# Miniprotein binders against q9bqp7: the designs that were tried, part 104

Target 1, 240 residues: q9bqp7
Amino acid sequence: VPQNWFPIFNPERSDKPNASDPSVPLKIPLQRNVIPSVTRVLQQTMTKQQVFLLERWKQRMILELGEDGFKEYTSNVFLQGKRFHEALESILSPQETLKERDENLLKSGYIESVQHILKDVSGVRALESAVQHETLNYIGLLDCVAEYQGKLCVIDWKTSEKPKPFIQSTFDNPLQVVAYMGAMNHDTNYSFQVQCGLIVVAYKDGSPAHPHFMDAELCSQYWTKWLLRLEEYTEKKKNQ
Short names: E, the ipSAE of ESMFold2; O, the ipSAE of OpenDDE; V2, 0.75 times the mean of E and O plus 0.25 times the DockQ between their complexes.

## First folded at step 9 (miniprotein)

Design Kd9
Fold by ESMFold2-Fast, scan of step 9:
Structure Kd9 (fold): chain B 240 residues (1-240), chain A 80 residues (1-80)
Amino acid sequence: as target 1 above (240 residues)
Amino acid sequence: SKVIYVIITAPDPELAREIAERAAELAKEHGLKVEDVEVYGNRVFIVIEAPDEEALKRFLEELERIAKELGVRVTVMIEE
């Protein structure tokens, strides 16, 4: 039970489209600020289990790849993720202008992995767009807001080399999704309400991506956990 | 019950293997449950379940004593 509880949903907003809504997906630029990002809050408040598992994984990888090999591996993972997000933004955007680069991005195994999910995605409202929670004072950059199987969702695209068939195996990803959702629902740059989340884990070998759908009830449960992490971050910052 | 995560860093892999065995036996000696022990080079990763607060305290005090004696570094993280 967080001390400074605030609702995830905004009772003055609707998920239904109206005539004044933009026809082009929103892309609000992220501005550098002293206000903490969702990723920073989560990174600074990892659980003891998460810290332990990360240290153990890192040590194992360094033994297998060497120090330089490990650095190259992590750089490649980051670059592949970035290219996957660029490809998805291009696919979901109404216009593509750079033919050669877009063609190369579309050929990845990750894009093959996510094809069956994309068939159920429509009504894109935001892509690579900044959100700010004006009351709780945090910011974020969300991947996508669109309808998935008829429900408006905050969609987070993830890459993985190992299968992640359970939401528990995605660590803090549900917390990222609800943090973005709560911010967007209270951000004056947006006029609609999002009540559902979707985490899509795509695989390098083209194996079918795993969708982790989060209904309003599940989002509310993870929202409480996000508020606790935000409170922990705020207290930690005061002590530094 | 509390879960504790222990990371031990030794100057070499031989001492890491030795301290892994000693720490696991010390935990069992104090009635704690050792859920996992993994050694990767010069580092040891241990997961322990502690149903008794007093037993946990005595175990941690003895582990710290052994660590200072052997010149190994111990990091203990307790899940709340």
Scores: ipSAE 0.667, ipTM 0.924, lowest interface PAE 0.7, mean pLDDT 86

Design Ld0
Fold by ESMFold2-Fast, scan of step 9:
Structure Ld0 (fold): chain B 240 residues (1-240), chain A 82 residues (1-82)
Amino acid sequence: as target 1 above (240 residues)
Amino acid sequence: SKIVVYVTIEAPSPEELEEIVKRILRLAWEHGGEVIYVEIEGNEAFILLELPTEELAEKFAEEVRRLLEELGLRVEVTVERE
């Protein structure tokens, strides 16, 4: 149980749209800061089990591809992920202007993979937007906030070569989503309440993406775990 | 100390694999366990779990071994203190 508990949801906010809410998705830039990012906190507080799994994966890949092949592989995976996010932002933006490069990305297997998910996504409120938790002092850059099957969600887009049909296959992704959610719910740059999360794992071969929906109860459970990771990070920094 | 359980499954098909994984996840929940990670690659799956006590971990491991034996599959279940 975290010693400095703070609620994920803000009772002063509603998930219902107000007439004063912007019709164009928000895109607040992430500014340089000494305040830790969600990804930094998670990276610095990996469990022994997570370290074991990462090393196991790394050794298998090096065995298969060689060290140079592994470096090339990881660079390509990173680039594919970046381009996938750029394509999704373009697709979900109401005022998009496509470049020729972006048009080629829209034809990728990853975009084909998410078509069935995108059909259920509407009411986009934020894209590639910065969040800051003003009380807990952490920052993040979330992918998307939109309605999925009628529920307002923090949506995180992921690419994978291996099937991830279980939410437990996504490592710290649920923690990342709830960290963004809690920050947004207490960030003065936003006026609405988000109570649900969605992790979408897309596949290069175009096979159907796996959606991992997180309801309010599940988000609350992961939020407690995120608070423990944040507390661990803070304690480690005091001792360095 | 935490009790960690590793389960490795090999099934004849991806469809059978997914069903077996679901059954193991259900068994974990029934024993108060937490699923840390699930990896699927072809016809193989690797599951990493954490259980609250050694007694519950051994009981869970025994039920998983029994399940895999009943299905005629290779039994690879390891219980480790961390």
Scores: ipSAE 0.233, ipTM 0.702, lowest interface PAE 3.9, mean pLDDT 85

Design Ld1 (at its last look DockQ between E and O 0.02; V2 from the best seeds 0.00; counts 0 for: pae E 5.1 > 1.5, placed apart)
Fold by ESMFold2, look of step 10:
Structure Ld1 (fold): chain B 240 residues (1-240), chain A 82 residues (1-82)
Amino acid sequence: as target 1 above (240 residues)
Amino acid sequence: SKIVVYVTIEAPSPEELYEIVKRILRLAWEHGGEVIYVEIEGNEAFILLELPTEELAEKFAEEVRRLLEELGLRVEVTVERE
């Protein structure tokens, strides 16, 4: 139970967009002062169990690959994730404002993996856009806001070499989604709000991606957990 | 005061594994548990859970063992006190 509960939804906002959809998705630039990011908060408030899982995974990988091999592996995973996000932004953006697409960005197993999901995505409102929770004082950079099967969602794209068929396989991703959602709903740069979330896990071999839809009730449950993590972060920083 | 439970299972196929994991997650919910993490690797799964009491954790563990043994499948369930 957080000491300072705050609602994820903004009662002063419409649950519907304005009368006409814009032709270009929002892309609010990230302007950071000293307020913490969602990622920083989550990284600095990992539970004992999360630390154990991370260390166990790291030890297994180092045993198999060696320390230098592990560094190369993690660097390659980072690059593949970055290229995946670049490709998705290109695919979902109006082409009239784009530079010529990199051929290698569009020819990956990850892009093949999400094709069936992209058929259900429409009405893109925001891409790679900054959000700030003006009351709770945290900031983030969300991947996408769009309709998925008719429901407006904050969408988070993830790459994985291991199957993630359950939302519990996605670690802190549900907390990221609701933190972005709460921030967006209380950010004056946005005139609308979002009540649903979606985590999409794409696979390197092109296997069908797993979507993890989060309705408003599930988002509210994870929102409470996010508030506890933010509270823990704030307490730690006061003691430093 | 929360009780940590680890479950490791092996199934003949990924499809059967997914169905068994779904049943175990439902059992955890029925015992007041919270599922912390699920990892799938080939035909094996690892599930990390927290149960509210030792009594519920032991009952959950016994029900998971019975489920997998009735199916003729390997399972390892570890209940760890804090």
Scores: ipSAE 0.071, ipTM 0.619, lowest interface PAE 5.1, mean pLDDT 84
Fold by OpenDDE base, look of step 10:
Structure Ld1 (fold): chain B 240 residues (1-240), chain A 82 residues (1-82)
Amino acid sequence: as target 1 above (240 residues)
Amino acid sequence: SKIVVYVTIEAPSPEELYEIVKRILRLAWEHGGEVIYVEIEGNEAFILLELPTEELAEKFAEEVRRLLEELGLRVEVTVERE
């Protein structure tokens, strides 16, 4: 049990989206501060097993691509991921705020991959928006808050060249999602609450993306794991 | 035993962040390091690297710190043994 237990859901907030929510998605800028990001917390608290898996993957990739090839690959993956997020933000943004759609951004296998998911996405409340958990002292930048199949979710978009049909194959992505949920639910910049998460794994070849829906129960389970990671991070920082 | 290096960077913009990450990756290569994982969240990047020795890891860490301090950027570099 976490020593610093805090609820993921805020009992003071309504689960029902207020009909008065602005039609324009929120985009709260991430403020530079000494507060750790969700990503930083997760990365600095990776298990030995996770590290081992990453190393094994790396060695395999180097074997296949060579060292220079692997560097190029890593750079390309990063760039593709960035472009994918930019394209999604453009797609999910209201038409009036659409900067000149770089048509080239929309012509990707990843965008093709998520088309069937996007059909079920509506009621976009936030895009690329900062969240802060003041009490637990962490921040993050969430990709999207929207309704998926009629359920309000924190949506996290991921790119992969390999199929990830199971949520367990997404490493710490479930922890990231619930961390954003918990922060959002207690961030005063947001008037609403989220109870569900969604991880969407998009594929480079345009094959149908895998949606990993997280209901309130599953979110609560991962929230406990997140709190333990946050505590571990905090203890590591005290010892430095 | 290989040494794991964690680099966390904050930049003024995503574009600047990307360029800084590229420089760090180049530095890692020059020190015989391998990039394991790169994640970007907004204007923050995390880089997981592996260096062949503690000496190379510390040298790399110092170079990264110096580079980012000269740019006036926040950096955290942690060297951990496996």
Scores: ipSAE 0.063, ipTM 0.468, lowest interface PAE 2.0, mean pLDDT 87
Fold by ESMFold2-Fast, scan of step 9:
Structure Ld1 (fold): chain B 240 residues (1-240), chain A 82 residues (1-82)
Amino acid sequence: as target 1 above (240 residues)
Amino acid sequence: SKIVVYVTIEAPSPEELYEIVKRILRLAWEHGGEVIYVEIEGNEAFILLELPTEELAEKFAEEVRRLLEELGLRVEVTVERE
């Protein structure tokens, strides 16, 4: 149980569109500062089990590819993920004109993988947008806020080489989503309430992406775990 | 402290594997356990779980062993203290 509990949802907000809402998706730039990011908090508070799993994977890959091959592989994975996010932002942005580069990305396996998910995405409210929790003092950069099958969601796009058919296959991704959600719900730069999350895992070979929908109850459960990770991070920082 | 349980499953097909994993996740929930991670590779799955007590971890592990034995699959379930 967290020592300093704070609610994920803001009772003063609604998930319904407001007449004052912008006609174009919000894109608030991330400001670098001393306040920790969601990804930093999660990376610094990995469990013994998570560290063990990551080290096992790393050693297996080095044995298979060699040290230079492993470095090239991880660089390529990072670049592919970056390009995937850029392509999705382009696809979901209004008035975006596809260039030759974007055409190549649209033919990628990852983009093919998410086509069936994108058909159910509409009402985009934010893209690649910064969030800050003013009370809990953390920041993040979320991928997307949009309606998925009629429900307003924080949507996180992931690429994977291995199947992730269970939400528990996504490591800390649920914590990342609810951390962004809680921050956005309490960030003065936003006026709406998000109560649902969606993790979309796309595959390079074009296999259908796995959507992991998180309803309000599940988000509340992961929020409690996020608060524990945040408290652990804060204690580690004080003890340094 | 929590008790950690490791489960390794190998099934004839991905479809069968996913159904078995779902049943194990349900058993974990019934025993008050938390599923920490599920790794899928071809026809094999590795599940890492955390149970609140030694008694619940032992009951859960026995239920999983029974399930895998009834299905004629290799039984690989390990219970460790954190």
Scores: ipSAE 0.472, ipTM 0.809, lowest interface PAE 2.0, mean pLDDT 86
ESMFold2 (binder alone), look of step 10: mean pLDDT 86; pTM 0.848

Design Ld10
Fold by ESMFold2-Fast, scan of step 9:
Structure Ld10 (fold): chain B 240 residues (1-240), chain A 82 residues (1-82)
Amino acid sequence: as target 1 above (240 residues)
Amino acid sequence: SKIFVYVTIEAPSPEELEEIVKRILRLAWEHGGEVIYVEIEGNEAFILLELPTEELAEKFAEEVRRLLEELGLRVEVTVERE
């Protein structure tokens, strides 16, 4: 499908500050539906190369940790990611006070890793909020929408033990970000325009997080790829 | 048909590794290639790229081999057809 029929940006919307909605971030709950989620679409449409990379990683980890060790490792990675997201939602929520924040969390490597990024984050508009693209029929739960260095972004927080200094190290994360962006820009629950994305990779050892900023042009390029994945998903579902 | 190039590099330091990866990514762009994946692990990197033709893939692979040889590094570059 051509990008021109389903644009990522909504020409009827502006990214300018709205004085009537400045202080409380939106948190629209995700409603379970037959409509596919962004993550499901991406998982069901992995390329042959992505499958190869996943199997390569899996076999290397099993060789290092054993079958049971691998299972424990992946469980721990998932739990660490969940805790990191909960911590960031708490930190970025204007309803939290410094006294209410978990002091032990401020000692974690992941939170230390992301401190320099958080200094450049302001004007939080949405946290852990559901998005739906009405015409393309997909849903998602985005992490954060806020200004990063003065630009309104869909921000996705990631944890890693290994360096990811290149955006291509993040697999489908750019597709995930633009899918959320396109949905939000066409979701009646939101009134603003998001044109930029940010993937933040935080490190367990406290090493400085890597920010992968996506400008409007890069978002448009990834949007075209997302539309192809969505089309593939729809076609596969008709054949099962 | 899609042509894939696999590059494995090992550098003396993480800083040198990142600079070499950037140069390889630049070379890919110059040959009309797309970077599919970059993995960093210690002083090693694994890069998977897609080139539009066999001619461009082989030219790119030769340029990468030449770069690695000039830097005194192990040459591990594979060209594979989907």
Scores: ipSAE 0.336, ipTM 0.751, lowest interface PAE 3.1, mean pLDDT 85

Design Ld11
Fold by ESMFold2-Fast, scan of step 9:
Structure Ld11 (fold): chain B 240 residues (1-240), chain A 82 residues (1-82)
Amino acid sequence: as target 1 above (240 residues)
Amino acid sequence: SKIVVYVTIEAPSPEELEEIVKRILRLAWEHGGEVIYVEIEGNEAWILLELPTEELAEKFAEEVRRLLEELGLRVEVTVERE
């Protein structure tokens, strides 16, 4: 159990639309400073098992592709992910920004992969927006906050070449989602409450994306694990 | 204190593979285990799990081995005792 436990949900907030809420999705820029990001905390506190899995994958890829081929492969994976996020932000943005869409981005296999998920997404509240947990002192940049099948979710878009039909195939992604959720729920720049998460794994060949919905109870379970990772990070920094 | 278990599965089809993985995840839950990672590539899956005690890890591992043997599949289950 974490020594400095803090709740993920804010009892003073509602997930229902407020008349004072902006008519366009929020997009607060991420300001880098000494406050650690969610991704930094997770990268600095990887478990021995996660380090082993990453090294195993790296060795297999280098064996197959060579050193230069591996660098090119990882560079291309990163670029494809970036383009996928840009396309989704464009698709989910207000009409004004849609007129400037890059049609090549909109016709990728990854976008075809998520079509059935996008049909269930509405009421977009935030896109590529910064969150900060004022009490626990961490920051992050979330992909999207929107209603999925009528429930307000922190939505994280992922690309993959291999099938990920199980939430356990997504490594720290559940922790990333709940960390953003807890931060947003306690960030004064936002007025609403998010209690659900959604990890969407899109496929390059256009195969149907796998949605991993996280209800409030599952989010609470992952939140406890996130607090332990944050505590580990804080302790590690204090001992430097 | 926790014991790590590795399971490798190869099935005739992706659909059969997914069903077998689901059965193994259920067995893990029944033995108080936590699924750390599931990797799927073609007709093969690799599962990494943590069990709370050596006794539960060995019991779980034996049930997985029995399941794979009954299905006529290669038995590939490793328990790390450190």
Scores: ipSAE 0.349, ipTM 0.758, lowest interface PAE 2.9, mean pLDDT 86

Design Ld12
Fold by ESMFold2-Fast, scan of step 9:
Order: C-alpha cells, then sequence, then structure tokens
Structure Ld12 (fold): chain B 240 residues (1-240), chain A 82 residues (1-82)
C-alpha cells in the first residue's frame, strides 16, 4: 500500500462540458524543471522482468541488424512515432490549418490503422498538453483528451509492428495514462475531470488498431500501482 | 519474494493463439495471479505471471500444462522464485 496515497479523481470536478471551457483544445507547453516526468519515473523504476525483456529484445535486434543497423532502426521507429503523433494532432485540430507536409503524413499505414477509432472520437479538450500534479510533484505531456464512444478519456497513441491485442502487452502504458489522468484532475490549468483511459495501438501495415479502454475501476487499480512506482522513484532519488 | 511463472505457447494460427492466451489469463485470475506481460510474435506467445504463493504457482502451472497437453500443443511452463 502506498504510504503517500492520494485520490486519482477529484470529487469537485465534472466530466461534462461547461460554458467556461475553451472552444479550442488546450495545448499547455511543458516547462521542464527538477520535477520528474511520468516517463522518467517509469524508466527509473522498471521491474527486473522489464529490464530482462528489454535487454533480450535489444540483443536479438543487434544480432540481426548489427550495432549500426540497430541504431538506424531505433531512430526510424522514433521518427515514425513522432510523425504519427503530429498527424493525429493535425487531424484532431481544425482542418483549415492543415499544411501540405501534414497531408503527406495522413497517408501512412498507422493513420489507416486508426481510422475506425477516430470515427468514435469527438469533443477534443486537449492535445499535446502538459499536466502537473502539484501535490505529488510530477509532470507529463499527454497526447489527447477527448470523448471516445461518449466517454471522456485520456487517449495515448502508440505505434507497433507486432500485434498488441492485450493491455498487458503495452508494458507501462496503463500507468502512464493514469498518471496523466491524476495530474490533469488536480492541475489548476484544467477545469474538467477525466475518469477513463484509452490506449490505441496502431499498426504500420494498416491493420486495424487495437483499442484498450480503461474504465474508472481499472484506472483506480493502475493508479495504486503508479503511486507505488512514484514512491520507489522518490526513495531511489534519496539514496543517490 | 515474488513467484513468477513463464509460459510459452505456439499455436497453428493467430486466432487460436489469442484464444489460448485468454484461457490462460482466466486460469491466472482463478488462482489469484497477476499478468505481468504478454508478448506476441507470429504464432507464438510468451506470458509472464506472478502468483501470491508457491503452492498457487505450482497449481496454476499444472493447470496450464494440462490445458496445453489437452490441446496437443508443446508444453513449456516454468516456475521461478525471484
Amino acid sequence: as target 1 above (240 residues)
Amino acid sequence: SKIVVYVTIEAPSPEELEEIVKRILRLAWEHGGEVIYVEIEGNEAYILLELPTEELAEKFAEEVRRLLEELGLRVEVTVERE
């Protein structure tokens, strides 16, 4: 049980839109300081099993591609992910602002993969927006907050070449989503509450993306695990 | 200490693989287990699970071995105390 337990949901907030909500999706810039990011906390507190799996994958890839080939592959994966996120931000923003470069990005297999998910996405409230949990002292940059099938969700877009039909195939992605959710629900820059999460795994070959919907109960379960990871990070920082 | 169970499955098709994985995840839940990771590559899956006691881990492992044998599949299940 976490020693510094804090609730994920804010009982004083509603998920319903109100007249004071901005008409344009929020995009608060991330301001870096000594406060750790969600990604940093998770990276520094990987389990023994996660470290083993990562090293096994890395060694297999180096054996197949060589050291230089592995470096090139990793750089290409990073660039593809970045372009996918840029394309999604463009699609979910007003179409009249679309650039020629963005139009070319809209033809990728990853974008084809998510078409059936995007049809169920509406009411976008935030895109590529910074969140900060003032009490728990962590920050993050979330991809999207929007309604998915009528439910307000923190949505995280992922790319993959391999199938991820189970939420457990996404490693720490559920923890990342609930960490952003808890921060947003207690961040003064936002006025609404999010109680659901969605992890969307898009595929390079254009095969249908796998949506992993997280209801309020599941989010609460992952939130407890996130608090334990945050506690472990804080303890490790004190011992260095 | 954590009690970890490793399961490797190879099935004739991705659809059959996914159904077998689902059955193993249900068995884990029935034995109080937690699924740590599922990796899918082609027609093969690698599952890592954590069980609360050595007794439950061995019971779960035996149930999984029995399931795979009944399906005529290769049995690859390992129990490791971390």
Scores: ipSAE 0.357, ipTM 0.761, lowest interface PAE 2.9, mean pLDDT 85

Design Ld13
Fold by ESMFold2-Fast, scan of step 9:
Structure Ld13 (fold): chain B 240 residues (1-240), chain A 82 residues (1-82)
Amino acid sequence: as target 1 above (240 residues)
Amino acid sequence: SKIVVYVTIEAPSPEELEEIVKRILRLAWEHGGEVIYVEIEGNEALILLELPTEELAEKFAEEVRRLLEELGLRVEVTVERE
């Protein structure tokens, strides 16, 4: 149980659109601050098990690819992820017709992988947009807020070469999603409420992406875990 | 104290693997456990689970070993105390 509990949902907000909502998705720029980012908090509070798994993965990859091959592989994975996010932002933007289409960007295996997910996504309200929790003092950059199968979700796009059919295969991604959700729900730059999350794991070979839908109850459960990680980060920062 | 259980599974196919993993995750839930991580590669999986007590961890590990034996699979279950 976290010592400094705060609710994930804002009772003053509704998930229904209103006349003051923007007609185009919000894209609030991330401003550098002394306030920690979600990714920084999670990176600085990795569990012993997460550290073990990361080292196991590194050793295995180096054994298979060599030192130089490992560096090339990790660089390529990062670049592919970046391109995938850029393609999704382009596809989901109402301004899509105003942007030039990159055939190679839009015809990757990862984009093929998410086609069946994208057809269920509509009502996009935010893309690559900054969030800040004014009370808990953390910031983040979320990928997307849109309706998935009629439910407003914080959507996180993930690339993978290996299958991730279980939400627990995504490490801290559920924590990242609820951290963004809680921040957005209490950020004055936004007027709506998000109660659901969606982690979409896309595959390089074009195999159908795995959607991990998080309902309000599951989000609340992960939110408690996020508060514990944030508390650990704050405590480590005070005590060096 | 954190009690972590490591379960390694090798199944005849990826499809059978996913079904077995689901059964183990449900078994963890029934024993008050928390799933830390699930790694899948081909027909192999590694599952890390956290149990609230040594007694529950041993009970859960025994149930998983029994499940794997009933399915005719290799039994690789380790209980670690931090």
Scores: ipSAE 0.453, ipTM 0.796, lowest interface PAE 2.3, mean pLDDT 87

Design Ld14
Fold by ESMFold2-Fast, scan of step 9:
Structure Ld14 (fold): chain B 240 residues (1-240), chain A 82 residues (1-82)
Amino acid sequence: as target 1 above (240 residues)
Amino acid sequence: SKIVVYVTIEAPSPEELEEIVKRILRLAWEHGGEVYYVEIEGNEAFILLELPTEELAEKFAEEVRRLLEELGLRVEVTVERE
């Protein structure tokens, strides 16, 4: 059990729409400061096993592609991911000015991959929006908050060239999702409660994306693990 | 001190591979294990997990090898102390 336990859900909030809620999805800009980001905390607290897996992957890729090929590959992966997120923000945004760009992006395999997921997504509440946990002192930038099959979710969009049919194939993504959820639930910039998560892994070849739905119980389990990672980060920072 | 176990399996189809992985994950949880990572590449899967004791890790490894042998499939199970 974490030493500094704090609840993921806020009992003063509801997941039901409020008439006072804006019709346009929220997009709070991320402010740079000394408060650590979710990704920073996770990167600085990787386990020996995670470091081993990352090194194993890197060595195999360099062996296959060479040093220059590996650099090109990683640059292309980053660029494709960035374009995929931009396309999804445009598709889910009510802004008409982005429609022309969306047409070109809709032709990608990744966008085809998520079509069956998007048909079940509605009621978008936030897109590319900053969250801050006021009590636990961390920040993040989440991809999307919307209803998936009628349940309000923090949705994280991922790209992959390899199949990821198991949630355990997504590394720290479940921790990232619940960290954003807990922050949003306690952030004064937001008024609603999120109790579910969704990790969507899209494929370059257009194969159907794998949705990894996280109900409230599973979110609570991963939240406990996130709190342990946050404590480890804070302890390491004190010793610097 | 935790015990790390590496499992590599091969199956003729992705559908069969996923079902075998699910059975291995269930066996890991039954032995008090924690699954760190599952990688699927082609017709092969790699599983990285942790067991609480060497005795449980060896029992798990034997059960996995027995399962795959009964299915007539290739498997490699490595147990390492960390």
Scores: ipSAE 0.229, ipTM 0.686, lowest interface PAE 4.0, mean pLDDT 84

Design Ld15
Fold by ESMFold2-Fast, scan of step 9:
Structure Ld15 (fold): chain B 240 residues (1-240), chain A 82 residues (1-82)
Amino acid sequence: as target 1 above (240 residues)
Amino acid sequence: SKIVVYVTIEAPSPEELEEIVKRILRLAWEHGGEVTYVEIEGNEAFILLELPTEELAEKFAEEVRRLLEELGLRVEVTVERE
């Protein structure tokens, strides 16, 4: 149980569309700050088991690819993920037509993988947008806020080369989603409430993406775990 | 504090493997435990779980072994104190 509990949802906000909401998705730029990001908090508070799993993966990959091959592999994975996010932002932007250059990004196996998910996505409210929790003192950059099957969600797009059919296969991704959600719900730059999350794992070979929907109850459960990680981070920072 | 359980299973197909993992997830929940990580690679799955007590962890481990014995499949279950 966190010592300094704070609610994920804001009782003063609604998840219903407001007629005064802008027609263009919000894209608030991330301001560089001394305030820690969600990803930094999670990286600095990894469990012994998570550290073990990461080291096991690294050693296995280095044995198969060599040190240079591993470096090249990780660089390529990073670039593919970046291009995937750029393509999705382009697709979900309220643009009638795409630039010729952007059409090449739409041909990847990852984009084919998410087609069935994109059919259920509408009402985009935010894309590549910064969030800040002023009370809990953390920041983040979320991928997307949109309706998925009629429910407003914080959506996080992930790429993978191996199957992730269970939410437990996505490591700390549920914590990232709820951290972004809690920040957005209490950020003065936003006026609406998000109560659901969605992690979409896209596959390089074009296999159908796995959607991991998180309802309000599941988000509340992960939120408690996020608060514990944030508390641990704060304590470690005091003692360094 | 928490009791960590490691489960490694092998199945003839990825589809059958996913079905077995779902059953293990349900068993963990029924025993007051939580599956913290699942890795699937080919015909094998590695599952990391946390149980609240050693008694529940051993009971869970026996249920998992029984499940896979009934299916005629290979399983390795290790119970370790944190």
Scores: ipSAE 0.411, ipTM 0.780, lowest interface PAE 2.4, mean pLDDT 85

